# VHH binders against q9vm92r272to629: the designs that were tried, part 20

Target 1, 358 residues: q9vm92r272to629
Amino acid sequence: LEERMAFIEDYQQTQARSLLLYVREHQPAELISENGTIFSTTLDFALGKVKKMVRHAEHYSLDDARIKPPTPAEIVENQTFMVQSTDVLKSNAKFKVSEKVMAEYARLAGLYLDQIESLRPDYRWDGSRNLWILKPGYQSRGIGIVIRSSLDDILQWTSNNQNKKYIVQKYIERPLLIYRTKFDIRQYMLLTITDTKVSIWTYRDCYLRFSSQEFTMDDLRESIHLTNNSVQKRYKNKTNRDSRLPKNNMWSLDQFKNYLRIMGAPDGSWSKTYNGFKQNLVAVVMASLDETELLQNAFELYGCDFMLDEHYNPILIEINSTPDLSPSTEITARICPMVLKDCIRVVVDLPKNPTAAT

## First folded at step 3 (VHH)

Design i4 (framework vhh_h_nbbcii10_fgla)
Fold by ESMFold2-Fast, scan of step 3:
Structure i4 (fold): chain B 358 residues (1-358), chain A 128 residues (1-128)
Amino acid sequence: as target 1 above (358 residues)
Amino acid sequence: QVQLVESGGGLVQPGGSLRLSCAASGFTFSSYSSYALGWFRQAPGQGLEAVAAISGSGGSTYYADSVKGRFTISRDNSKNTLYLQMNSLRAEDTAVYYCAAGSETGSWELVYSEYDYWGQGTLVTVSS
């Protein structure tokens, strides 16, 4: 119940930001009509939600582990906001306010969005569609993953699939694309525990995985939106897909570096991306250590999945504790055995005597 | 009784230079050694950062982007010593510097560690 309430709050906050993004992205005159059915109270509600988010982010004071149940009045207000904002975002409903009033709301929307995005840079990846990914909690390789936009559909779907232990995550609507196609990057991480102390390693090589179709938000099919090779192997590349993309839907790191050079990316873009991978992974591991019991000596290999934003900042999507190391393409046939071979150097040699390597 | 001992740290002005030394005892450097040698640093409030590494043969070197072009790693097998020449020092180079020997792990980068592979280190402070 508490998890359900926390998700509903996240969904509502995302809806408020979605409405403000929509308002910011359109001219005031396009948002209003003399016959408009949406009133300024809908915008006031959205601004209030985002203002509250700014205050919480500034103070870092989200210590409450339990969400207080909403009052009947709050439930009604939230329901009214959802109906009205959805009418704007999905049905192009118009506001019944003057152009001058709408322009002021657009200004305020920009101000509060700039503030929250400054404090929460990950919010720059959001669009106005309020999309969520539902995936099985203990399955990797893209099996059983679906994308949903409706709160009721998400809640009903997770209730109907309780035996699958699904995880709900916000969909990243504004990723970097290559030749109009979605991709992710598989980055390996090795966690070693020596004398109850943790060490984190990242593999210097990685690879990219492409969707079989051009990216579009108008079609939520897994062949467009899920870049996992196990999913993409089931689909043929579409005729309209850029022919410069590989038929096996993978690029090596060298091919990506060559692409960056050809496209005129700023010098150091890959170094920035890789440093971001390291920063994100250290943060995630350190956050988990407080609640994790460590063995005296152990190691764990992880496959970490990232997307990039337009500035080459990494977006961590998933960490897989059971990464698929099978040679599914010529790229994985090369990299996976090397990853395993190099793990022996870290696991066998360093823990025995790091100052007297064999 | 293998030991690595760092020296050469100190206070230096921005734009200055320092040369760090790492003297090894209990084992000998060799051109055929499987020992990869490197320098790591830990700034106040930060994790351990790999700075530079040199292969057993001395033919391959690694440098962190933050120090590339300014720092030079070298080894002298006859003196059983590893060096780090640090030029054009910046305030952000302020850290305790450690040397380490280990297996050549060329494809894996250590990005954080609680495990003490290192001796007491040598403090470098870059301040005006």
Scores: ipSAE 0.456, ipTM 0.670, lowest interface PAE 0.5, mean pLDDT 77

Design i5 (framework vhh_h_nbbcii10_fgla)
Fold by ESMFold2-Fast, scan of step 3:
Parts: structure tokens; C-alpha cells; sequence
Structure i5 (fold): chain B 358 residues (1-358), chain A 126 residues (1-126)
């Protein structure tokens, strides 16, 4: 119940940001009509919602507060906003305001979005679509993942699939693209536990996986949006896809580094990205330790999937506890055996427990 | 070129025994005493688990808690083969078993070319 309430609140906050993003990204004249059905009160509501988010983020760096149920008046206001904003975002409904008034709302939208994005950098990855990914609680290789944009559809899907314990996460609408094509990065992590010490190992080599066709938000098909190799290997590459991309839909780390050099990325961009992988993975592991009692002398290999933003900051998409180690391409045939070999080094070293001074 | 090939898997009843073998080619165990060798497994729908490992010198061994007392890792340098003796098998031991070697050459450091096998399937069922 509490998780359902938290999700509904998150969805509504995302809707407000989505409306303001839409307003910021369009010319005022394109947003208005004399026959418009949407009034300025819808924009006032969205601005107020985002302003409250800014205040909360400024005053509280950690949000441990329990979500309070909305009042009947708040339920009505939220419902009215959802209907009106959805008409704008999905049906291209127009505002019945003057161009000058609309221009002022666009200016305010930009200011408030800049403020919240500076406090929540992860919000920079969001677009105006309010898209969510639904993943089975147990997942392997991208199987069972769906993308939904409607609150009712999401709640109905999770209700109809309670046995699968779906996880609902915000879709990343603004990833870094290579030659107009979506990719992710497979980064291996080894978790080891000895005595009271937890060690997190990250493999120094990795590989990129490309979608079989160009990125577009106008089509939500898995061939565009799910870069996992088990999904992408089912699809043929489109003829309009950039010819510089590999037919097997993978790049080695060296190929990616070469791309960064050719595109004039700042020196140290890869170092920044790799350090970001480490920081994200440490944070996730440490957060899980408070409520998880781990078996001593445990060894677990994970396949971690990342996307990048335009500044080469990593975005953790998922952690797979059952990573595919099969030689599916020349790249995986080289990397996967190396990962497995290096796991042995860690395993052999762990039984040699040095006697520590008491 | 370095290669490891697993064999010895199959269907076995609970309480039974199997011996897995891993044959090496492209390098010799006795020529590279620093080579650590081990067994990993992946059960359906689960992550990769380290099962057992043996040091290059053969002087140190590791076993996962789930297999201690039931499994024994050994190496035969004269046959260039790694073994895993599995006794008192349980349904939970059902998995694809992989072997791997931590190979070293003085000119290249740790080198791992072409020794990934498809593994060997062990099914423990009545």
C-alpha cells in the first residue's frame, strides 16, 4: 500500500515536470489557440508542484518522511490536473491564453526546471512523455519488461501480474546516443564477503550494446528501446541505420574510447564514466546491507547495465544476478572468459585470511 | 592458444556421485605453477556461484559452504586436467558447471584467449 501511494505521488510529480518540459521546448505561439480548452490554472498547478519539490529538496537532502494520504480537495485538484495535462501532452490540446502570457509561463517553467534539475541531476534524463518501465521482480536478460505511460495502465498491469512482483521505474528519455542510436554498457561486478568485510570488484573491461535501429520516442518498440543482446539479436538492423555501427551490435571499450577521441570528448571522459560506475555500484550495495544478512564467504557475479548522459555521467539501468556469459559475439567470446578467470584470483586469495592484531 | 573443455556432466539421482573433468590445451599445468584453476556453476534462473578453486602450486583449496565436505577439487599436471569430484549430490546442485584458469605469461601478464567452454550440465533428479 505504502509503495503504491509513493508511486502515485512520483507519477504526479513527473507529470507536472513533463508539462513544464513540454512548455519549455515549444514556441509560445505553438501552444495557444483562441479555441483552446486548457486554462492557465493547469500551468499554475504544475509550477506550484515543482516549486514545492524545489523547497523540499533544498530543506531535506534525504527524504525519509512517510507519504501522507491526500485530502479530498487535493484528490480533486490532482485529478483535474492529470486530465488537463494529459490532453496537452498526448492530444496536443491548446491553452486559451495570450502569446505574451504563454511566453511568461515558458520563462517560469525554464527557471523552475533549472532549479529542480540542479538539485536532482537525474531529472535531466527525463522528457515530457512520463514513461515508466515495468520489470519483473526477478528478471534476466530483459525478459518480461514493458513500457507504459498511463497511470491506470501501470496500476492495472501490476494488479494483473501480482505473482511476478513487478518493479516500476522511470524511463530514461534523454540518453546519450551514438550515431543517433541507443546503447548501454555491460559492466561486470563481483561481490565478495569475508568475515565482516564486503568487497566490491569492478572489471576494467566492458562492452557496448546497440539497438538495431535509430532512437525515436515516437515508437516504443523493444527493438528501439531495449539494448540487451538477448532482445536485439532477434531483430535485423534497419537500412537507414548509420553504417559506422557494427552488424553484431556491440563495441569493445577500445572502440568506444576511439569514438570519444574522434568526437572531441573532454580528456578524462572515460575515467569519469568508470569512476561513476564504481560510485553507483558501491551506493547500491551499501544500501542493501542494512536489511540483508549475507552468507559468509559469499561470491556473486553481476552484470550491470549503464547508459550515459550527455556529460558522460553513468545511469544505472539494472543489475543482473544471472548474467549471460555465453560467447554470443567476438567481443563476449573474449571478455566473458577473462571475467571468469579473474573471479578465480579473488576466490583463491580469500581463503588466505591474514591474522589481524586483536 | 589456450583452451579448457569441460566434460563428465549428466543425469544423476540424489545421493549419487559424478566426476567432472576439465582438459587444458595450449598450455601445460606443470610449466605454469602460478596458474590458479577453479569450478563455477550457474543453476537455472540463478547467478554464477564459485564452487571450488585450487592454487597454481596445488597447496591451497577453496570450497563454497554449500559444497564443503561433499565436493573435492584436484589437478593432475601429468594429464593436464582439472577434476571436481562431486559426492552426495542434491537437487540444488543442478547447474551448468564451468572451469576456468588464471593463466600468466611473462610477456603479456594475465592472458585469457579462447579458454571459455560451453560448460557441462549436471542434472540431479529422481
Amino acid sequence: as target 1 above (358 residues)
Amino acid sequence: QVQLVESGGGLVQPGGSLRLSCAASGFTFSSYSSYALGWFRQAPGQGLEAVAAISGSGGSTYYADSVKGRFTISRDNSKNTLYLQMNSLRAEDTAVYYCAADTYTPSTGWEVYDYWGQGTLVTVSS
Scores: ipSAE 0.006, ipTM 0.285, lowest interface PAE 10.5, mean pLDDT 76

Design j1 (framework vhh_7sr4_2)
Fold by ESMFold2-Fast, scan of step 3:
Structure j1 (fold): chain B 358 residues (1-358), chain A 124 residues (1-124)
Amino acid sequence: as target 1 above (358 residues)
Amino acid sequence: EVKLVESGGGLVQPGGSLRLSCAASGFTFSSYAMGWYRQTPGKQRDLVADITSGGSTKYGDSVKGRFTISRDNTKNTVYLQMNSLKPEDTAVYYCAADTYTETSGWEVLPYDYWGQGTQVTVSS
């Protein structure tokens, strides 16, 4: 119940931010019409909701972690906002205000969004679509993953599929693109367990996986939005896709570093990205260690998937406990055997001879 | 047992300089990569600089051209020379060791080798 209420609150807060992002991204003249059906009260509601989020982010307490059920008046207010904002975002409904008034709302939207994004940097990954990705709790290799934007659809889907223990996550609507195409980065992580401690390792090589088509939010097809190779190998690359992208839909780390150099990315952008991988993985692993009983002298290999934002900050999207190590491309044919060989060095050779790696 | 002890932090005015030191013990220092990281309240740790056993260096974007990492294998010490300090450099600075050689593809994450760090404050 609490989990459902927490998600509904998250969805409604995201809707308010989505409306303000939409307003910020469009010229005032594009948002208004003499025959407009949406009034300024919808914008006032969104601004008020984001202002409350700013206050909570600044003054969070342990008691505030509890979600209070909405009053009947608040339920009606939220329902009205959801209907009106959805008409704007999904049906291109127009505001019945003057251009000058709309310009002032756009200015306020920018101000309030800047405030919340300063306190919650992860909110910069959100777009105006309020999209959520739904994944089965068991590893599926891309099977059964769906993208939904409707609150009712999401709640109905999870209720109808309780046996699959679906994970609901906000979809990353503003990832960094390469030649207008979505990608993710496969980063390997090794967890080693001894009778005295747990150690976390990252593999110093990685690779990028590309979608077969140019990125667009107007089409939610898996060939655009799911970058894993088991999905992408089923699709032909589109003719309008940039010819500089590889036909096998993978880049080595060296190819990515070369791209950063050619595009004039700031020096150290890769170092920043890799450092961010390490920090994300440490945080996730440390948070999970108290929940599981581990076997003495065991190891676990993980495939970790990251996207990047426009500033080369990593966004962890998935940790896979049974990573695909098949030689699906020239890149994986090189990297995967090396990862396995190096795992043996760490888990077998080093405990018996600490200098075996030297 | 790997042990790292940071020193050299303090209060300095904008445009000033500081030199941080990290004394290492419990491993063959000359065989391992060393690094400096920094953390401000509420943020994740950022790589400042690292240096391989062979002497190759890497720097974070914000410090490149201003900071220099170096090592003295005779003294088992890694250094961070910080020049042209800015208020934005205010942070706790941490030393880290990669306890496995560069011939391994795996890098151990230095979360268990972090000391209390050394505070650097740049204020007028």
Scores: ipSAE 0.285, ipTM 0.617, lowest interface PAE 1.4, mean pLDDT 80

Design j2 (framework vhh_7sr4_2)
Fold by ESMFold2-Fast, scan of step 3:
Structure j2 (fold): chain B 358 residues (1-358), chain A 122 residues (1-122)
Amino acid sequence: as target 1 above (358 residues)
Amino acid sequence: EVKLVESGGGLVQPGGSLRLSCAASGFTFSSYAMGWYRQTPGKQRDLVADITSGGSTKYGDSVKGRFTISRDNTKNTVYLQMNSLKPEDTAVYYCAKDTYTPSTGWEVFDYWGQGTQVTVSS
């Protein structure tokens, strides 16, 4: 019940940001009509919601913020806002305000969004669709993963599949695309533990996995949105997909670096991305150091999946404790045996004290 | 045996300054990159700054312009000069040694010190 309340609040906050993003991204004249059915109170509500989020984020601690049950008046306001904002975002409903008034709301939307995105950089990954990804608690190569936009559909899905303990996460609507196609990056991590020391290793080589079809938010099919090789290998690449993308749907790190060079990315973009991988993974491991299970495993190999934003900042999407090391493409046939060989060398050749007495 | 010993933490008022030191032993200090990380109770550890063996530096976005990392290879010590301290800088600060194994593709900051507490309050 507490988890349900937290999700509903998160969904409603995301809806407010979605409306402001939509307003910011359209010209005022495109948002209004003499016969418009949406009034300025809908925009006032969204601005107020985001301003409240800014105040909470300024305290830098989400753990200090308690979710309180909404008052009856707040419930009515939320319901009205959800109906009106959904009409704008999904049915192209128009505002009944002057162009000058709409232009001022667009300016305020930009200001408030800039403020919250400065405090919550992860919000820059969101679009105006309010999409969520639902994953079964036992993640198995993309099996059972669905994408939903409706609050009622999400709540109904989790209720109907309670035995599978579905995890609900905000879908990343604005990932970096390559030739209009979605990708992720497989980054390996190795944990080694001795009696007194935990070491976190990242592998310097990686690979990209592409969807078989061009990215679009108008179609939520897994062939577009789930980049996992176990999903994508079931699909043929569409003929309208950019021919520069590989037929096997993978790029090596060298191919990605070459792409960055050709596209004019700043020098050091890959180093920035890789350092971001390291920071995200170190943070996750350090948070879990008190688990007794880690003390029982002397070493463990993980496959970590990342997406990138438009500034080449990494977005961690999942960590897999049983990564697939099979030679599914020429790229994995090269990389996976090297990763395994290097794991053995690290474990066997762990640093010894060079000043140790005989 | 790799050993990192942090010092220089303490209580300071907002706008104040502190200089952290990390004394390193048990390895060829000049050959390795060094870094500073911090952790607030209940939160994940994040990178503050790092410095390569050649002296090239990188900083976390929240500390750029306020903090400066430096090293003294003669003393086997890495420093973090912290200026214009804010309450949100309150954390345990950890020194880390970078390990690069050229014979493999794996790399890590493979050792952490015990940390030094920095508290910024009025």
Scores: ipSAE 0.315, ipTM 0.644, lowest interface PAE 1.5, mean pLDDT 80

Design j3 (framework vhh_7sr4_2)
Fold by ESMFold2-Fast, scan of step 3:
Structure j3 (fold): chain B 358 residues (1-358), chain A 123 residues (1-123)
Amino acid sequence: as target 1 above (358 residues)
Amino acid sequence: EVKLVESGGGLVQPGGSLRLSCAASGFTFSSYAMGWYRQTPGKQRDLVADITSGGSTKYGDSVKGRFTISRDNTKNTVYLQMNSLKPEDTAVYYCAADSPTGSWELIYPYDYWGQGTQVTVSS
């Protein structure tokens, strides 16, 4: 399966980046031991993988982007790398090299990571855990979503659940947290189409959805990691969760802006975030425009979910073509009816181009 | 197609006044919020003032009390009265039409901006 091979390659590339990120974030002396069990060949492998990614990204379609079946020797090398790198990342295994040699590997790790991150900015928000989120291809309102770190577990899960056609996506391991708690932002988008053009609109108001307990990477339970209201409404808020967070697990935009002010975020952080929402959504719609089967002279409402990084850059997580507009909290009871009412005004007031006779 | 045409910019001494006008066509003007933005080279556009279809106004902190935004729906025109001008008000001023009241913003195609008018405050 080409999809399977492509995912295995992505997983292995992510493992290589994870190892180099780990090396970059630790002092050389912390990574080594005279009784270390990990040899420098593990780092050579990771550097080689990332260097190939840099070459490919620099040349785009000029390189053959096709994933070729690995040779038996390459399969063994990949398996050895996975075992050794996992021992480092999950069990704190140490390298059996000198501090000077490790310092050189850390320098190269930084160089190669800087290169790939300049070409793939989205990589800056990945951590070193190589986590993936698996979502059913059919709309499930958060039901059936799982987080997995093991390649074998992921492949077995998708094989055992073939009828649901799971989508596998890299999990965002380093999102911005509020009071140590994970959140996402629901942003509405309206797409309108006339006989001759498409228009894209964003709603200036939005809201945040919080997890019911503090964020931790040591526990992958959905109550910590899935901020979808359909998931979170099943859980009671933990007593150790910060009391400044709302019991209904939502904040209005005004409450978020107040938080930014209190925490001393740079002036213009929200404007930066919102501009980023707009740029991401235009790019996604334009990439899919020629495959759109929307009715002429029609409109469609989308619910878009974003996370933020530490610099308030948005990360698009999901676009939902049938967003839940039910009044699940006081915030959604206010916003959702307004969104629907305002859609009518956009449709009525949409500028039209005259139809050309030729 | 939407057209926004700004006028009224120019050179003025500190403490002086200017009135900018923006003539709009190609959409139902009375239903749209209208705004004035300004941009200096190398910086992003900042909100100066906006006015909803119902007449409610908001101003940027640096201009509040000195500038007044107004609209005339019969003429499809929005105005910015600028008083007590300062050298730091020097910028290109842009007229923009925002989505109908209720906060939908058109983000593509992004042609609901005027071409801008230069305001220079200098002796």
Scores: ipSAE 0.403, ipTM 0.699, lowest interface PAE 0.6, mean pLDDT 80

Design j4 (framework vhh_7sr4_2)
Fold by ESMFold2-Fast, scan of step 3:
Structure j4 (fold): chain B 358 residues (1-358), chain A 123 residues (1-123)
Amino acid sequence: as target 1 above (358 residues)
Amino acid sequence: EVKLVESGGGLVQPGGSLRLSCAASGFTFSSYAMGWYRQTPGKQRDLVADITSGGSTKYGDSVKGRFTISRDNTKNTVYLQMNSLKPEDTAVYYCARDLYEDSSGYWEVFDYWGQGTQVTVSS
């Protein structure tokens, strides 16, 4: 119940931001009509929701705002907002306001979005479609993963598939693309536990995985949106895809660094990205330690999947505790055996390095 | 036990020099790359310099040409010579066991075994 309520709140907050993004990205005249069915109260609601998010993010966790159940009046307001904003975003419904009034709402939308995005940089990855990715709770190699935009569809999907324990995550609508194609980065992490000390290791080599088709939001099929090799190896690369992309759908780190150089990325862009991988992984590991039983002298290899935003900031999308180490391409045939050999070296050396408690 | 003991930090005027030392024990020093990292309050740790077991060096962009990393495998010690110091170099400097050099791909650990040494560049 608590998880369902938290998701509904996240969905509604994302809807408010989606509406403001849509307003910011269109000319005022395009948003209005004499026969418009959407009133200024819908924009007032969205601005109020985002302003409340800004206030909460400045002084406390956004999660703390979700502990209060909505009043009956707030339930009605939320329902009205969801219906009206959905009509705008999905059916191109028009506002019944003057162009001058619409221009002022566009200005305020820009201000409020700038404010929340400065406090929540991850929000820059969102578009106006309010898309969510639903994954089965156990590893299924991409099988059963779906993308949904409707709150009712999401709630009904999870209810109809309770036996699979679906995980619901916000879909990243504005990832960095390479030659108009979606990719992710496989980064290995080794977690070691000695006595009461946890050490996090990242592997300094990684690889990129490409979709078999050019990125488009007009088609939500897995061959475009899921970069997992278990999904992508089932698809032939489309002829319209940029020929500079590899036929095996992988790039080495060196190939990516060369791309950054050719594209004129700022010096240190890879260092920024890699440092961001480390920060994200440390945060996740530290957050999980409070609830996990620590096994002494334990070792575990993880495959971590990242996307990047337009500023080369990493977005952690998944941590896989059973990473695929099979030689599926020339790149994985090289890197995976090295990762395994290097794990043995760390494990052999770690017993020489235990630090006694004070 | 892995133990890294940093020394040589202190207060210095802009344009001055300092030499940091890190004495290592509890592991096969010659098999690892060693690195120096620095951290200012509220910011993440950044690589200053690293040195492979064979002596190959790499530097952060802000310190290239000013800092020199070196090692003495007989004494299990890594050094950082810092010249032409700037106020922006003010930080706590950490010695780290960085990479296992017998591997073509390297594991990098984020737990620094040293206690750190403060470097302050101020007039």
Scores: ipSAE 0.179, ipTM 0.519, lowest interface PAE 2.5, mean pLDDT 79

Design k1 (framework vhh_8ghr_2)
Fold by ESMFold2-Fast, scan of step 3:
Structure k1 (fold): chain B 358 residues (1-358), chain A 126 residues (1-126)
Amino acid sequence: as target 1 above (358 residues)
Amino acid sequence: EVQLVESGGGLVQPGGSLRLSCAASGFTFSSSYAIGWVRRAPGKGEELVARISGSGGSTSYADSVKGRFTISADISKNTAYLQMNSLRVEDTAVYYCAKDTYTETSGWEVLPFDYWGQGTLVTVSS
């Protein structure tokens, strides 16, 4: 399939960026050894790959680009690079180059990563581990979601679970943490159709959901990495988890705003985050508009899940067309009934001309 | 009745500047309505880059353009503008002028979605 080929290309490109991130994030002396087994050709390949990505990203800005099949020579080069780079990233293999040569590669890695990250801001969320999250195409509440780092494991998993139509996305390795703990933000979105025009609405209230355990990349357990309440309610909160975090693993928006104030976040951080939610949701809806089958005077309620980066930029994780509206905590007992009541007001009271073509 | 007409696009070198115009007819700028600039690059989704209230008071910008782009409105001409400075290759896109509504109804905020113009192409290339 074209999707499979596109994923393999994305995985390989991510591996090249992962190697360069690893080189950028370590001192040259830490990366080298007299008995090193990895040579400068591995770094040359990664730099070349990222240079091509920079040119291709600039081309994507101008033209619709497609994945072309690799040549036999490119297949061999990719295979060699994957083996060598994996030895560095997962087995701590060392480069057999001088410290001066390694320092120059680190400088070049920084330059090319800066270039690609300016063209692809989403790449700033990636770490050096090339991790992917695999989730079923249906509403799952965290059930059946797995995290994988190996290309072979990912391809086998999707092959073994074809009935569930798994989707594969890069795992967010550098999320904002609160008291060392991973969270996401549930943001509601409403789509309405009147006079053949689709309107997008965001609910002004939201809530945060925390993992029961402190964040660590040393362990990919669902209790650490999946913040869904359906997953997290099965686990006891860790004894050493910060006591300022709620026992029910949720914060209201007001509690998050208070946290931002106390921690000295820049003024306007929440406004920046909320405006980012709106921009992300408009982009997603517009990208899928031609596939919409909403009928005249219809509506659809979505639960949207976001994480944040260290600069309070939102990262859209998931959009659920059948959001859980049950009163699972004090916070959801308050918010969910209000969301439902307010949906009726918008649908019943929506005037036809404010959002429609005249 | 409602019509938005974009103009001012073209080819410009990196670091250059362009000013886009959006002439509105069939409605007047007011505090209840806003004008936004939305762009779409080939193969990418829409990005709201700038927004201004109809009265010309309140503005907001996407982080990707903040400090480089300036949105303004001439109420007497019923025209909105996007001044684009320090242009980058990644700013290459079709730019659309969008009518936007804001309501305080029931906790929901309506987002800019309605593209009334044909768009104007901005190409940033050497």
Scores: ipSAE 0.340, ipTM 0.647, lowest interface PAE 1.1, mean pLDDT 79

Design k2 (framework vhh_8ghr_2)
Fold by ESMFold2-Fast, scan of step 3:
Structure k2 (fold): chain B 358 residues (1-358), chain A 127 residues (1-127)
Amino acid sequence: as target 1 above (358 residues)
Amino acid sequence: EVQLVESGGGLVQPGGSLRLSCAASGFTFSSSYAIGWVRRAPGKGEELVARISGSGGSTSYADSVKGRFTISADISKNTAYLQMNSLRVEDTAVYYCARDEYSSGWEVLTSDAFDIWGQGTLVTVSS
């Protein structure tokens, strides 16, 4: 119940931001028509919603964090906004306002989006399509993952698949691409627990996984949008895909560093990315410690999946508690045995540390 | 003799700045060691606020200090620094410098893996 209410609120807030992004990214003359069917009240609603989000982000308190059920009046207002904004975003409906009025709304949209994106940098990953990715609660190696844009479709999908306990998260519409192709980065993490102390480790080596086809938002097929090897090995690489990409759909870290050099990325781009991996993983683990049962003298190996934005900031996609360590390519044949071998020193040496021993 | 010695703590007003120093002896920062800054406030647990690899190429920060604190190392002086800007009352704590050894390809991110600790330096942020 609480989770459903929180998701609906997040979806509606994302819809308001999506409309303002769309307005910001188009010329005023392109958004209007003398026969337009959408009125300025739709824009007023979106601006009000985002302004409220800015206020919460600036002056947030724990008391204001609570999600309350919407009033009947609020339900009607949200339903009206959803219908009208969807007509704009998916059917290219036009506003019935003057170009001057539309230009002012575009200016305000830019102002409010700049404000919220300064307070929530992750919002820069969003596009105007309000897309969500639905994943089974149990790791299924990419099987059963779907992308949906409709609130009703998302709610129906999760209801029809209750036994799988789907996780719903925003789809990243603006990832960094390599040769117009989507990729993710597999980063290993080790968690060690001795008595009541938890230590977090990252492996210094990693690898990239590519989609078998060029990225496009016009087609939501898994062969384009799901980069894990279990999905991609079912598909042949398209003939139109850039020939510089590997046939096995993986790059080593060294190959990625070489790509950054060739493309003229700023010095330190990889260091920035790796530091971001470490910061994201520490934050996630520390946030979960209060709810996690501490096992005495245990360790867990995780496979963590990241994407990057245009500034080489990492975006954590998934943490897999049962990572695939099979030698599926020449890259995994090299890295996976080394990861397992290197775990031995950490778990053997930890009990000898006086600060970790009981 | 392997040891770490902190300096640079003191009293500062909110919004002020301090730079902490950590001088190492008995080993070099260019080796396979990392240096972290861990703080402990009265009645609170330990928090790892910043970490840097011994080569100075990799850094990480706690969310509570990100954008305000900067960790660095001067290899020629064998000294690590924590530049603390825009200090807040909640930054009041004893700050410890600690050394960690990398383990066969794994890099530790938490204070529990540190094997050598300094004696600490007090930072008080008060009006």
Scores: ipSAE 0.397, ipTM 0.676, lowest interface PAE 0.7, mean pLDDT 80

